# Ledger of designs, part 6: VHH binders against Uncharacterized protein YOR385W

Target 1, 290 residues: Uncharacterized protein YOR385W, of Saccharomyces cerevisiae (q08909)
Amino acid sequence: MRGFSGQPLSDDDNYRIEKTQRNTIPERLHFSRERNMPIASIFGTRGYFVFSSEQSYDKFKQTNFNISTLDADGVGVPLFHIVQSYNVIGKITRSSPDFYIYKYVLQGVQDPPLYSDCKVICQDKVFRLCKILYCEIYAHQGFFETKYDFFYPSKTQPVKKYQIIKQSNMRDLYSTLDGMRFRWHVKFYSDHFRLMFLDEDRLNYSNSNQKERQKPDQGKSKAPDFVIGHYTRTFSDILPRSTSKCSNLIIGEHSKPDSLGITTVPDLTQEFACQGALIHYLLHIERERK

## First folded at step 1 (VHH)

Design n10 (framework vhh_7n9e_1)
Fold by ESMFold2-Fast, scan of step 1:
Structure n10 (fold): chain B 290 residues (1-290), chain A 122 residues (1-122)
Amino acid sequence: as target 1 above (290 residues)
Amino acid sequence: DVQLVESGGGLVQAGGSLRLSCAASGRTFSDYAMYWGRQAPGKGREWVSGISGSGGSTAYASSVKGRFTISRDNAKNTLYLQMNNLKPEDTALYYCAAEWTYDSGYPEYDYWGQGTQVTVSS
């Protein structure tokens, strides 16, 4: 058996980003558009790459890292690269991360490095493309839940850290970013995750021990959670390719940026992209065990 | 609310078979995905298998794949788990759960039954 389907839902309406008019929802989540961010594999390279846009991915497919001129906004290069650690000893001692996320950044050739850990990938006369260790993910498997610690060693001080929590009996993942609570919700038979903001009124409602179904009546109710993004899996082409698109992240956006390169991605969107990259990798690991 | 009642557990020798049933109350059983979970002594709850509302899609935990088969009869509002080639490590309290597939801006919620005990002797 192949396991559950990786096909996206057939109804395109299921991928819509909700627009909000509720005063309890932070302004930074008031989206008018969406950003589509492909996740792809590269032949001969471990792990997966997250791109800032379909346009950036399409340009990268043509050139890979063999580029003579870097785009000023970073169109045509990846945003993130996630790699699973195979260090067995480090996992036993909890001294090594389970996943590494690297971030690609553009710097002026004449500028000093922004980060102390910066590997130059390629360079033209104006810009250099650097790869930095952006995030380390530590997985802690417990009896009732699995916790994923996101640790950002190469970021500005103070050091950033947060957790994603997954209950052992379900596939949903929960996180808190900047005091906002989020849920990646998935149906058991699907690999389509919906990224939802958890409104404080909804959290208060759930904390009151409500036992009734909230959604079937569609009447007056507590403020509902709302969708701000999606993770959907796509099937790769039958023929081998140097790069293969595996899945898509769709995240809400305030407005159309002037460019869709790596320099135009909002900070919150970058964090959701890191979470989506982990989701993709976890689904890959599950498929390989079947 | 959805009410779920599991049955079919019992004592069985290693290599044996059991068929679990989960009876759901309600008129629209096909509206929600169903799944089986289990909890062994000293362990957390673990997911075992899932099936879509129509029955067209199924999924299994790696530990049971090839040995267990999930199915449903929407006319009878019943979920099944056929367990073959049972092993001592399959000993657990087995729960069924229903997850509503409607997305009305509310998160999907699980409804858990009371469970049915499966004990596999060596």
Scores: ipSAE 0.000, ipTM 0.126, lowest interface PAE 19.4, mean pLDDT 73

Design n11 (framework vhh_7n9e_1)
Fold by ESMFold2-Fast, scan of step 1:
Structure n11 (fold): chain B 290 residues (1-290), chain A 120 residues (1-120)
Amino acid sequence: as target 1 above (290 residues)
Amino acid sequence: DVQLVESGGGLVQAGGSLRLSCAASGFTFSSYGMYWGRQAPGKGREWVSGISSSGGSTAYASSVKGRFTISRDNAKNTLYLQMNNLKPEDTALYYCAREPFYDYGSMDVWGQGTQVTVSS
């Protein structure tokens, strides 16, 4: 019954949660395990792919989409594909998304499609792998902040899922999911983002010290920080490969999954993976400018 | 209807001073932190200064620190920016805005801006 602690993780005590932390932290975030989710590029394909596990990434690296037999849990295929839109007219009018997130879904070949716009990528005698448009992201660059609106795709009016907010002169990103507030915290010298849950005390502390820019974490918090995940960059290969690992997402989980394929990823973890994919893309864009 | 109306901009010589005002209406001004920002022609928006809801805490961009002073009068629902020792690079359209919150439903409120032009 161990979960993430508010302290730096160690081999001996990685998932210890103190009783006082549990009193302020929702049960949904009491994790006993972690999931490592690689983010990779594919040569000749725009954007980045998020994998459900290192195991799934390693299997995919060997076969790509040239798959003769699909795993029942979706091991060896990507979970998400994020791609930036280059629609210049849409950017001028703000009428088209800035990013698209596609989701890979495993279905039985005998079953009707779960989605009418499902693109079949590959299939065997039992399963088909489909790619669906999962999320559209609209970026609104404001004076003090940039907002990233995550929408469910719609033929008429998109329905907003949630929003990520980044303040000017700060690198941190804020979001609310299912009434819970989260912060991706990063130091100015690092590309290591820590995903933190914000309880009432942490949120009030952050808001009161917002003007000090990146100083909310000066140790003035009444409650311990609760870290539930990480985004870390890896060295990208200089030479083109069919697939190249670029970064990792590490997200907490309640229990060990029976397998590590795309069908085993909890809904909340999937949303953090979408946020992490955006963070990776934003860092790539920033790097290309420098 | 939530509104922010900036005033006090104008043309001034390098080394001069201006005081900008921002009149707020349609919300509880004393409950929000407030910001000044600016946008020069052909450049992105830049944060200039911020002040807490009570006025007890202030912050400044490094480019203006020591020259600009942000203040507020909660009884008058007004935000101020005192700008001293102005430089040509301070030439921009200046906006006031209400501090954003993480909560969905918080409104980003910005005024139309007031133009500041500093001649060399």
Scores: ipSAE 0.000, ipTM 0.113, lowest interface PAE 20.1, mean pLDDT 74

Design n12 (framework vhh_7n9e_1)
Fold by ESMFold2-Fast, scan of step 1:
Structure n12 (fold): chain B 290 residues (1-290), chain A 120 residues (1-120)
Amino acid sequence: as target 1 above (290 residues)
Amino acid sequence: DVQLVESGGGLVQAGGSLRLSCAASGFTFSDYSMYWGRQAPGKGREWVSGISWSGDSTAYASSVKGRFTISRDNAKNTLYLQMNNLKPEDTALYYCAATRYLGYSEFDYWGQGTQVTVSS
């Protein structure tokens, strides 16, 4: 619901010093607005829910899944649900994922089935809200790094979407989507992650100065960073107690959607939402252990 | 030139309150996310709180959550930090920083800081 009240960033603001690098930024990362996506818990339900907008979260908070009519754009329902797996046998055999990400999809009642394994959550005379298994995450802990493999679910052949890499000595997370490299960077003891696009020239420069780039000193970075989003922690809502907002994911957006429901979220933003959900869950696990 | 000038620090007893201000100039304040950080003597910098360019989104470090409130006035180009229930461990030099919220690139700017001393 909320649009930009200020002016968009200009191209000139990005590369005042390194003008030759301006053309290396993909157009799909040229954002003119922001999308706020709350991450919340629901009492009695394991895991966390990502909402497509503050508007959608506010409507859901009032109704839960007890809604009489489904919005055509999916306002008032969650976008994703992430759950940690506790399948002990699968963990021992390394055949079970560590996390499941479910996606909520809106489907016409008279449309042909889009997904064979959909769980119908609710429906009206026009639409049904389905919950599908969207992604399985496998964590591989190594001596120097942890890798999180994101897979499309498949009984015949798992299809690997991409991988997130976290070095054991720091909290930053790295990924590659559609040939673009990204970094979730966190400062100090903060719960605030900045999502950055990594330019090819910057990666080459950083490889030459790896010791300095890996330092947690946030005051000494001289390289320009391409911030395209944030993960920030918020205070838990006091009311209603059935739904508690835990954090907020804020991602740049190019399109001008008429609605901020689940059908309006760009594909790239959906993947960042999945990554942000994992970040939230990893922070939860860290807190529970301490 | 970009300038960030912090003020409002001082000496306060544990359990007391202070309100910090950061006056910004040399850039379009309303286009930038603003942050408060702090540095205790002999220690590295620690993040405290952040606020989006519009003021609609805020975040806090676990150590200050429930006690500190960040806010901004885009018409006055000023960032604020309301600090309640101060503890001796909050003693530090407090500084503000500006980063581009969403877009193609960002640069970190920060001020010289304002000293906060909390006595037990």
Scores: ipSAE 0.000, ipTM 0.108, lowest interface PAE 20.7, mean pLDDT 73

Design n13 (framework vhh_7n9e_1)
Fold by ESMFold2-Fast, scan of step 1:
Structure n13 (fold): chain B 290 residues (1-290), chain A 118 residues (1-118)
Amino acid sequence: as target 1 above (290 residues)
Amino acid sequence: DVQLVESGGGLVQAGGSLRLSCAASGFTFSSYAMYWGRQAPGKGREWVSGITGSGGSTAYASSVKGRFTISRDNAKNTLYLQMNNLKPEDTALYYCAADEFYGWSDYWGQGTQVTVSS
């Protein structure tokens, strides 16, 4: 067991990569360390919170949002909050998102506001903690696949959009970010997802635009897994108890930051955290149906 | 116009029973998980029990498991907590809560007082 924070990593889940393969892997995905990002529930609050580190989560559970002073790097506050939409009428008309992801941002009180819709959560003499609507997720159930559209309204310039695609007979999820293709791979009846980079030279998997996703590769040799992260459950998420850690996201990074707060999370790690938050919520919904 | 109104508290001797109710209005009750929490004098609020929107799953704090039963009637928009074999340590103000949109519970009720005497 890997301490008390989650499941042990298997050989298939290690973050080491060969130097030769690093020449064909985008530089952004080269890594030598891992970031552990707890996903937790808070009693009386809808949805789930993603933390930038174990240290940040440990500090948060002592204070909640009752904070006397804000850390300059944002240690001790959540990074993201994902909430399933409760607007049934909006869902029926298909005009409302199925999920909202809010992002916590740290601002100097003397700095100009970054976002007009910033909700101030708390502040001290130097900093204010703001919560902004960061991403809207729309689910489109099709006959052969389900698509999850991630829309980042004007908080990202230019406005970005991408999809996660799941085939109806598979549990795996596929996505493309900045021209790089990824797969969240899970074995049947497991809740352990491995985040894999899809490199035609290393992984023999079709990208999300190919009809033959996850089918046997007719004429190509089997490539080793290139794992860049994983999602694992720590506790049952059927019903939260106070502030409870439910699962972990572990993402590979190229260097350790000086601090593990919300200001130190690389952009790509933030995108994977948004995807992992959706995966966690979808698993929660599956358990509630049982 | 969301409202939660707790009732059913009172004074009871150790070993006795009480049934708390929480009447909900202003939202689609069956779509929300519901919770009971309590706050003893001079202490922070603690979680007691929870139930899913369908009523299919329940959970309890270790201190009340086997003595308390959470239930709901979605046709009546009402949440219940049946409390048996009450102990002086159960003395607290009891609240019900529902999920809320912005990650803070704006759907807390005002509470109902339970006092257990020896």
Scores: ipSAE 0.000, ipTM 0.136, lowest interface PAE 16.1, mean pLDDT 73

Design n14 (framework vhh_7n9e_1)
Fold by ESMFold2-Fast, scan of step 1:
Structure n14 (fold): chain B 290 residues (1-290), chain A 120 residues (1-120)
Amino acid sequence: as target 1 above (290 residues)
Amino acid sequence: DVQLVESGGGLVQAGGSLRLSCAASGFTFSSYEMYWGRQAPGKGREWVSGISGSGGSTAYASSVKGRFTISRDNAKNTLYLQMNNLKPEDTALYYCAKGLYYRDSWFDYWGQGTQVTVSS
């Protein structure tokens, strides 16, 4: 978790997921366990990879994509690959995404293709590992806020779009998923983001002015912030191996399956992983500018 | 096509008030920052006020802060500027503008404008 951070952590930076159930919190967010999802770089490959578990990451480090037998639950392969776009023409016309997120999907070799745009990475006699374009992110920088539009151009279901919104004088990111509102909260001096569920009252107090209404729980419920996940950075390796861990996502889970491969990740956790991958890339870009 | 139509201007005495409106169409109004700018006779365009897509954040030029209030009604696709304690120096053609992609430039589209004249 924080073993490679190299930074002293305050008590306020202790890592925890809310395990206690609360009456006002949706049942889908009542977690008893946590999933640790490493974010890593691969030597010679642009961008960053999100893994479904530490177990999957550790196995991948041994084999990379040189796999003779694919695990039925997808242990030992990445879940997502995020890449920044360098298409100059598309950026000038605002027609090209700023980031691409690819998803790794496991399917039977005997089954018809689930996706026409599937790139086969590797296969055995039972399974093939496919890489598909999962999400395109467009960044819009305004005076008061920056918006990140997430497009999911799936051909098996209608196109899906939502936004992450960041106020210009804050580092916090806000999103709405499946009618639920979320905040990635970070202190000005930290790279530790806490993923929190927001009720209606909490949204009314999120503003850039630091007014007397600065506390998000000054509404009727008066409940503390409900933390369901974390993004934390680890220390970057100076001498990179073929695969190097850069940061870590920790997201709440209802149960722990026997296997933590790419097929075991809940849909909501996949969305948070995509958001966390963007946060990681934005922090990388910010540090390059300094 | 993006359309912005300003209204509510007119002739008013110094110390008076006016409320400007901007009717927007051709884009998802709630998804964009909106701005008011003005151009006085013989001068360049200047920024007056801005508001975030949600309406939760506002900003004002120092010359109008405390006198003008920007607001929006996303259900009606309408932007407003409440102008109080008007001064002769506020005489200008007032434009609303759709927000931008780039931070370095505040305006994407401007409307035709509505004339505000403040007499002494």
Scores: ipSAE 0.000, ipTM 0.364, lowest interface PAE 10.9, mean pLDDT 76

Design n15 (framework vhh_7n9e_1)
Fold by ESMFold2-Fast, scan of step 1:
Structure n15 (fold): chain B 290 residues (1-290), chain A 122 residues (1-122)
Amino acid sequence: as target 1 above (290 residues)
Amino acid sequence: DVQLVESGGGLVQAGGSLRLSCAASGFTFSDYYMYWGRQAPGKGREWVSGISSSGGSTAYASSVKGRFTISRDNAKNTLYLQMNNLKPEDTALYYCAAHEYDLGSTYYFDYWGQGTQVTVSS
């Protein structure tokens, strides 16, 4: 599981997003472009930051949060911040979150706060940048499976939750979003995860046998899984007193947005970014254990 | 400044009940994870029960599970601990704590109250 960092990470063919007009693939997964979303660390700050684009990351590393004028589309600020919990009550029970994901949100200065937990990071004459608790992740380790519950707390909106499932002795992760089934697939010796859509018609799935459940698509479909994204690691800067890019998420995009700031990220892409942030943190923890 | 004030302790006979309250001020109570701890004379601090910022998740030490119930009222900035079927070994100073996640900092802080004494006689 841990300890294959010396092996080649990249295969150029495996980094491509599948472009499709297939009738069996949902319309909202018909991608013509890619969005690159860097994951970075900031010296002196715990956890990792996900950026909406390379352009946004490049602007941020020049100023950090020392900005006098906010871009209308949120270019130059992070999208998400993921942090591992150190809560003492979590030592004995699984009732405390294992990870927190914070989201950066732009609001008009005149608008009322959307959330009671909204912390103002900075503001100008027109906009304020707020940081809110977006998602709590709870890990439940079982004998055959580990489950990661993504819980989205809100007083004003319906409680949203879903689950990522990781089978024991495997590194692949499975999830269901809006009735669509997805898999993050990785080879045993690699830290390159491919995000795939699972066509229900391609599932060779049986609840009568655990092996059959672990091997979707076996014996039923000749077509490969449909790849819509990638998670890849990069080498960190050698000087720790800087903002350092650690990994990259590549997610399919329908069309070129007018801007690549935090306001331009589709909802489904935001959920995949949260999943990718968890994957990054799990890989960090795995390597740290030695 | 952060202030946590516990109340509701006292002397009670084995098998009895007490309800502890913790009044919080000086911070945004609804943003904090809260918990109850206790310390018996000459012993270290022991975690008793915890509750998430929204109140949606609760946890208990095995020694009190089924007997104690933690709850919070974010509108009143108050944390509660309902203690039923008390035992002599529950005798301790009970204190509430706020676990701070500083959104701009790498540091975590626990803020503690002065405590309220619970004595359970046989």
Scores: ipSAE 0.000, ipTM 0.107, lowest interface PAE 19.3, mean pLDDT 74

Design p01 (framework vhh_8pnl_2)
Fold by ESMFold2-Fast, scan of step 1:
Formats: C-alpha cells, sequence, structure tokens
Structure p01 (fold): chain B 290 residues (1-290), chain A 117 residues (1-117)
C-alpha cells in the first residue's frame, strides 16, 4: 500500500508519474506513506467528524469523550468537526458562513491558552482537549462555477484564505494551496474522488509538451496526473449507531509516526482533510435532497 | 512561455455584431477548456462563455441566444460571435484557460468592445 521511488500511493491509482518527472513536482508532495482518516457521524450531534487515523477512530469508538487520561499524541479524539449552518437570516444578508470547521487541539493544563475561543471538552491532570473554530466556508454560486471560500479566523497574520472552485459542467473541485494547484477528480457515476497535483507539464504550458501533440494519440498525448490522495464513501453506515463511519480520506505523507493522533497531522494534510470534509458534506446534502 | 492574444473588438451600434478571436502562440490549444471573460469599468469581471476541449459549451444567461463560443483547433484559435449587441455588453473582453490558479486567469491585454448610441 506504500509508494516507493516515483510510484503512486494507492493500489487503485490509474495515474502514474515517471521517476524523471518527480523533479518537476514539489518536494512537499514526494510521499512514501499513506494516512487513512475516517469520517464519522456521532448520534445526537450534527455534522461529521474527521479522525487523524484508523487507530484514533477505533479508540474513540470505545470511549467517546468519556476519557480519564488523554494520550500525549492525541490518539482517540477527533481532529475536525464540520457543521452546516442553518442560519437563514445570515444567508440572506450574506454575513453567515455556510459551513463551520472546528479543530480539536491538545494543551498542557499548565501552559497559557493558545486560543481565546477554546471550548474545553475534557481534561486530565496533564492535558486538556480544546475545540476551536478553525475554518469558515462561504459558498458563492455563479453561472459556470461555485466558489467555496475557506477563511481561517484563528490563524495569525498573514490572514489565510483560499478558494475551492467547482465547474458547473463537472463534479471536479479545484484549489490552490501555497502556489500549488490541485484537483479533486471524480467520474460521473462514482463517489471516489482522486486528489491530483496539477503541474506545468500537465497543463501543457511547456514547449516539450507541445511536441506530444504531433502524435496522433486520441486524447492521451498528455502526461498522467499525479495522485496524492483519495476520498471514498463507505456503505457499512446503513445501520444507525452511536458512532458510525461514513467515508474515508487517504492522503499521502512523508513519514509514519509511531502514534497517529491529532498532534501528528502535517499542515498540508490538515487542509486536504478540511476539503475532504466539505466533499463529504456536499455529497450528503445532495443525497438528502433527492 | 505560452501566450493568448485577443482581437476583433471595436465600436458598434446597438443591434450590431462583432466576432472576437483569441489566438494561441505556443500552447497545445486543443487540450484546454477555454473561456471568454469580460470586465466593464467599475464592475467585477464576469464569465461570459466556456468551451471544453471536446466542444461542450456553457453560456451566462445574459448572453445566451446572442453569443456563440467556438474553437478551431487546427488554427489554435478561440472565437466569440456576438450578435444583437446591447450597451450593457460594453466591456474589455479577455480569453483564458479554464484552469484554476488561485486567482483569475486572463491572457493578454484583452480587446475592447463599445456598444454606443
Amino acid sequence: as target 1 above (290 residues)
Amino acid sequence: QGQLVESGGGLVQPGGSLRLSCADAGFTFSSYAMAWYRQAPGKERELVARITSGGSTNYADFVKGRFTISRDNAKSTLYLQMNSLKPEDTAMYYCATWEYSGSFDYWGQGTRVTVSA
């Protein structure tokens, strides 16, 4: 299940990048591991929870938030909680987010608070688990596209915000993070989204890619897209439970920590998890409205 | 570097027509989804029409039935046929690839369309 030396990170990945092409791909995306991040619902709580690992999700299922001792790496607690806003007045005035993403953070009880808006969920003698407002998502509908603005109010300056764009004639979602362009690609009949990096070669901006056009190749003269993650839906959530797994995010990673708790998730992986959480919620809304 | 160059704009009376062209100089044009955008003075830019590499088209409601987007892959050229022009169509027109880059994608200087009388 692990990629080696220019290999894709998924065994269902139909897109490859040759070893020589890795020189054009940012080093931050040269992954050798995968992180599985379950998305689950909790009975009596609106929205969905993203977990940092299968290990963390399995431990959470046993205890919920009834935890006497918090793990130092944050194993056994959720990473994110996404909730849809139902504020009709705020939507009419264009002042209310469409979605809220909350983040769970561990703090030492003796340490100064990192966030003024921290809600304490549980604590032991060493750590407290806090829930903070991490991201606000605003949806803007247009004729050819819908834009999702991700705004991070708790981030220190420079103010962090970016957009996801969905084209009207596609189910695909496009984003740019730190100057890198990404696409969540899905086929019309599928709920399997592949997260792809879009480099200059794949966008055909170079003279060397221009030469491939000289071949009479029917729609395959372009180099394959580089897949760095997946969103997949789970059918086993049919039966209502106190905690039910709904879908799974799989994101490439550089290293494998000994523990896969909430403190072990890289910043870029956290951003993709937020995007995946939105994808999950949009699919849920679509299903409920049919 | 690839370059897109817009042309065909001008002054026209209401009810008139213009054909805008967007020429490619260095891209593999046939592989891209392409779009026409416009921006009137003091307004935000807006998407006018889009065409996929396979030829599927989408139009903004305010131009549907009046404008036609098309492409000629052999000439590496994108077109916008504008009929029944209105004063409200007065704007600078830009062509762009339909790929997201963290902002808006515009190529070249644009071409000015003025509908006056």
Scores: ipSAE 0.000, ipTM 0.111, lowest interface PAE 19.2, mean pLDDT 72

Design p02 (framework vhh_8pnl_2)
Fold by ESMFold2-Fast, scan of step 1:
Structure p02 (fold): chain B 290 residues (1-290), chain A 118 residues (1-118)
Amino acid sequence: as target 1 above (290 residues)
Amino acid sequence: QGQLVESGGGLVQPGGSLRLSCADAGFTFSSNAMAWYRQAPGKERELVARITSGGSTNYADFVKGRFTISRDNAKSTLYLQMNSLKPEDTAMYYCAADYLWGEDYDYWGQGTRVTVSA
């Protein structure tokens, strides 16, 4: 009777997003709604797909893989595809990434190409759906931390977009985007990650030995937590299916587009989706090693 | 077995011609981009020609004017007409399909061998 779906943002977290959206957080992080982005596996394909919305995922499932017409906003197609390189994680070579992230882009058939290395998936009379290599991820294992470097695709010199840092024996991940610091925080043994914006005080606490003095869970901070999203796992039902929803990303957004297709996803949400896709893959690898 | 079946390769003299075929009884042939790749011994695979679902074609510089890619959606078959063959064209030729859920043409055939002897 009950569905197999991800846990939504709690009322408390939704309330915090709403309360902080117009206060002291950067304008780019002001929120008036949530976007729910399913992460799914597809039968016969390696890796995982991130969809721009539940509505887009539902439409995709109904097509039986036959795309004859394309929606102007890109509803019904995946947003990203993440795949692990054939190399075993931890056996790092200088010559190959550990993960690839591909992005689906929609363009007019008469328009100039948006990207030179576009792979055409399908085309109708008006639109062409292309797949591009969007990001290459390199994992660097150190004694105290693992670093995940996100690079722009390049056949020449690599250009780093940003880095995710995971401390050894911890599951929390940290990143910096455009001078803003973020933390994916997981509670105990849960696979529920909360995406948090770190203000200057929280950044100093996280980066210094002041941890012993400034325990924010002790007596709880009076300042609101800047929770801007969640990653939650779902377990597929046992029935054979062409697609299986594995997890959900839920990200706060300031805009309310009329459609929730791939063309409607803000740049910052796209980067959080890429990070969430990596988190999902790392959890999969972690579980398969037992 | 592979999901694509290539045929039409063989031994030919320089300046000769061959027509390769790739039969796909699988998913959505008419809505997918299709491509021909080749791999010479000891070399990496390289793109030879590509055709979109709408029939737009793209060719590698080393085959422009000599090779023609085409498709017959009613027969779910991809073709490569190869004219003015050179010894440098000697390779295993692979048919590839790009599905929405695929990456780097995950739907590969087993290949058909082309040998151009001087």
Scores: ipSAE 0.000, ipTM 0.175, lowest interface PAE 14.2, mean pLDDT 73

Design p03 (framework vhh_8pnl_2)
Fold by ESMFold2-Fast, scan of step 1:
Structure p03 (fold): chain B 290 residues (1-290), chain A 118 residues (1-118)
Amino acid sequence: as target 1 above (290 residues)
Amino acid sequence: QGQLVESGGGLVQPGGSLRLSCADAGFIFSSYAMAWYRQAPGKERELVARIYSGGSTNYADFVKGRFTISRDNAKSTLYLQMNSLKPEDTAMYYCAAEIYGSSEYDYWGQGTRVTVSA
């Protein structure tokens, strides 16, 4: 059954984190807290919105973009907006993106635009909320795999890009960010994705003596996977302001900021949020084809 | 769906060498560990060598110093250089794409036969 977990991390996932030998895991991934990032739809708008926190989503659903005073940390506005182009996914010969991710950025009204293409959504006496094109996703369907190329035209030199790889007959997705390898793992009957760090050196781990550790372990590793986040679907909440929460992204963080607005999201978390937004959109497309 | 294709097997004399290749132009991901397994008649399949995306390797004790595993991600090809071959190395050799911590393998090849005899 499609259900709510009621918890960001399962007891099993918490146990695995505690059992993982942290000296083999990069310090960047030694998280002490979680950030919950709702994904929601807005009536009359194509695509989906990712929020920086439950607090930000709760404030936004009361006001939408009808905001008279912008919060200094960007509480109450979306972080990202993902929308599918009208192109057929997997057209190898198309040069146009298959998905667009827009980012909401907060600027002082007297500051020059940080980006040349900045659409002003709303403005008060101190701040303006701008929407910029943040990432373009190109899908390339092959016989064995689908590759999703993430290009960041809003980033300066060097141009930031990376790839997500998905097997044609599987639902798991793989990526490499800053030399670290990650997997979004899901069971074929579930829409719960676990974001895992892949530590190659642990594949040789064994409780045996040093000589026996070098023996093949029937192709299996005894070391547990290290889970650093989740994507979970929820039933849509029908709201008076025509917003509906569809899913949650839960990503680990080192510390809790005093505020959970759009200015407080770490760069690595932003990348995982973009990946999670794609996962959500792919699940929606699969559902519509059933 | 999805298939790895092994090549390079054959008949060699004891002390000889062979180089096995495993190719699939669209499948070998940089995030996958790749492995060579072998299966002799009447025996179960056993791991020979494994190579991780970062290039670190693991070898079975019975091939250490004789076999070398390598990968070329740009060519989507896995290799096994086999030196100082022994009659006990006679088997069907398979390549596999393996996910970290998984008890399941995503893809296996059809196998290539290696026979070591006079």
Scores: ipSAE 0.000, ipTM 0.104, lowest interface PAE 20.8, mean pLDDT 72

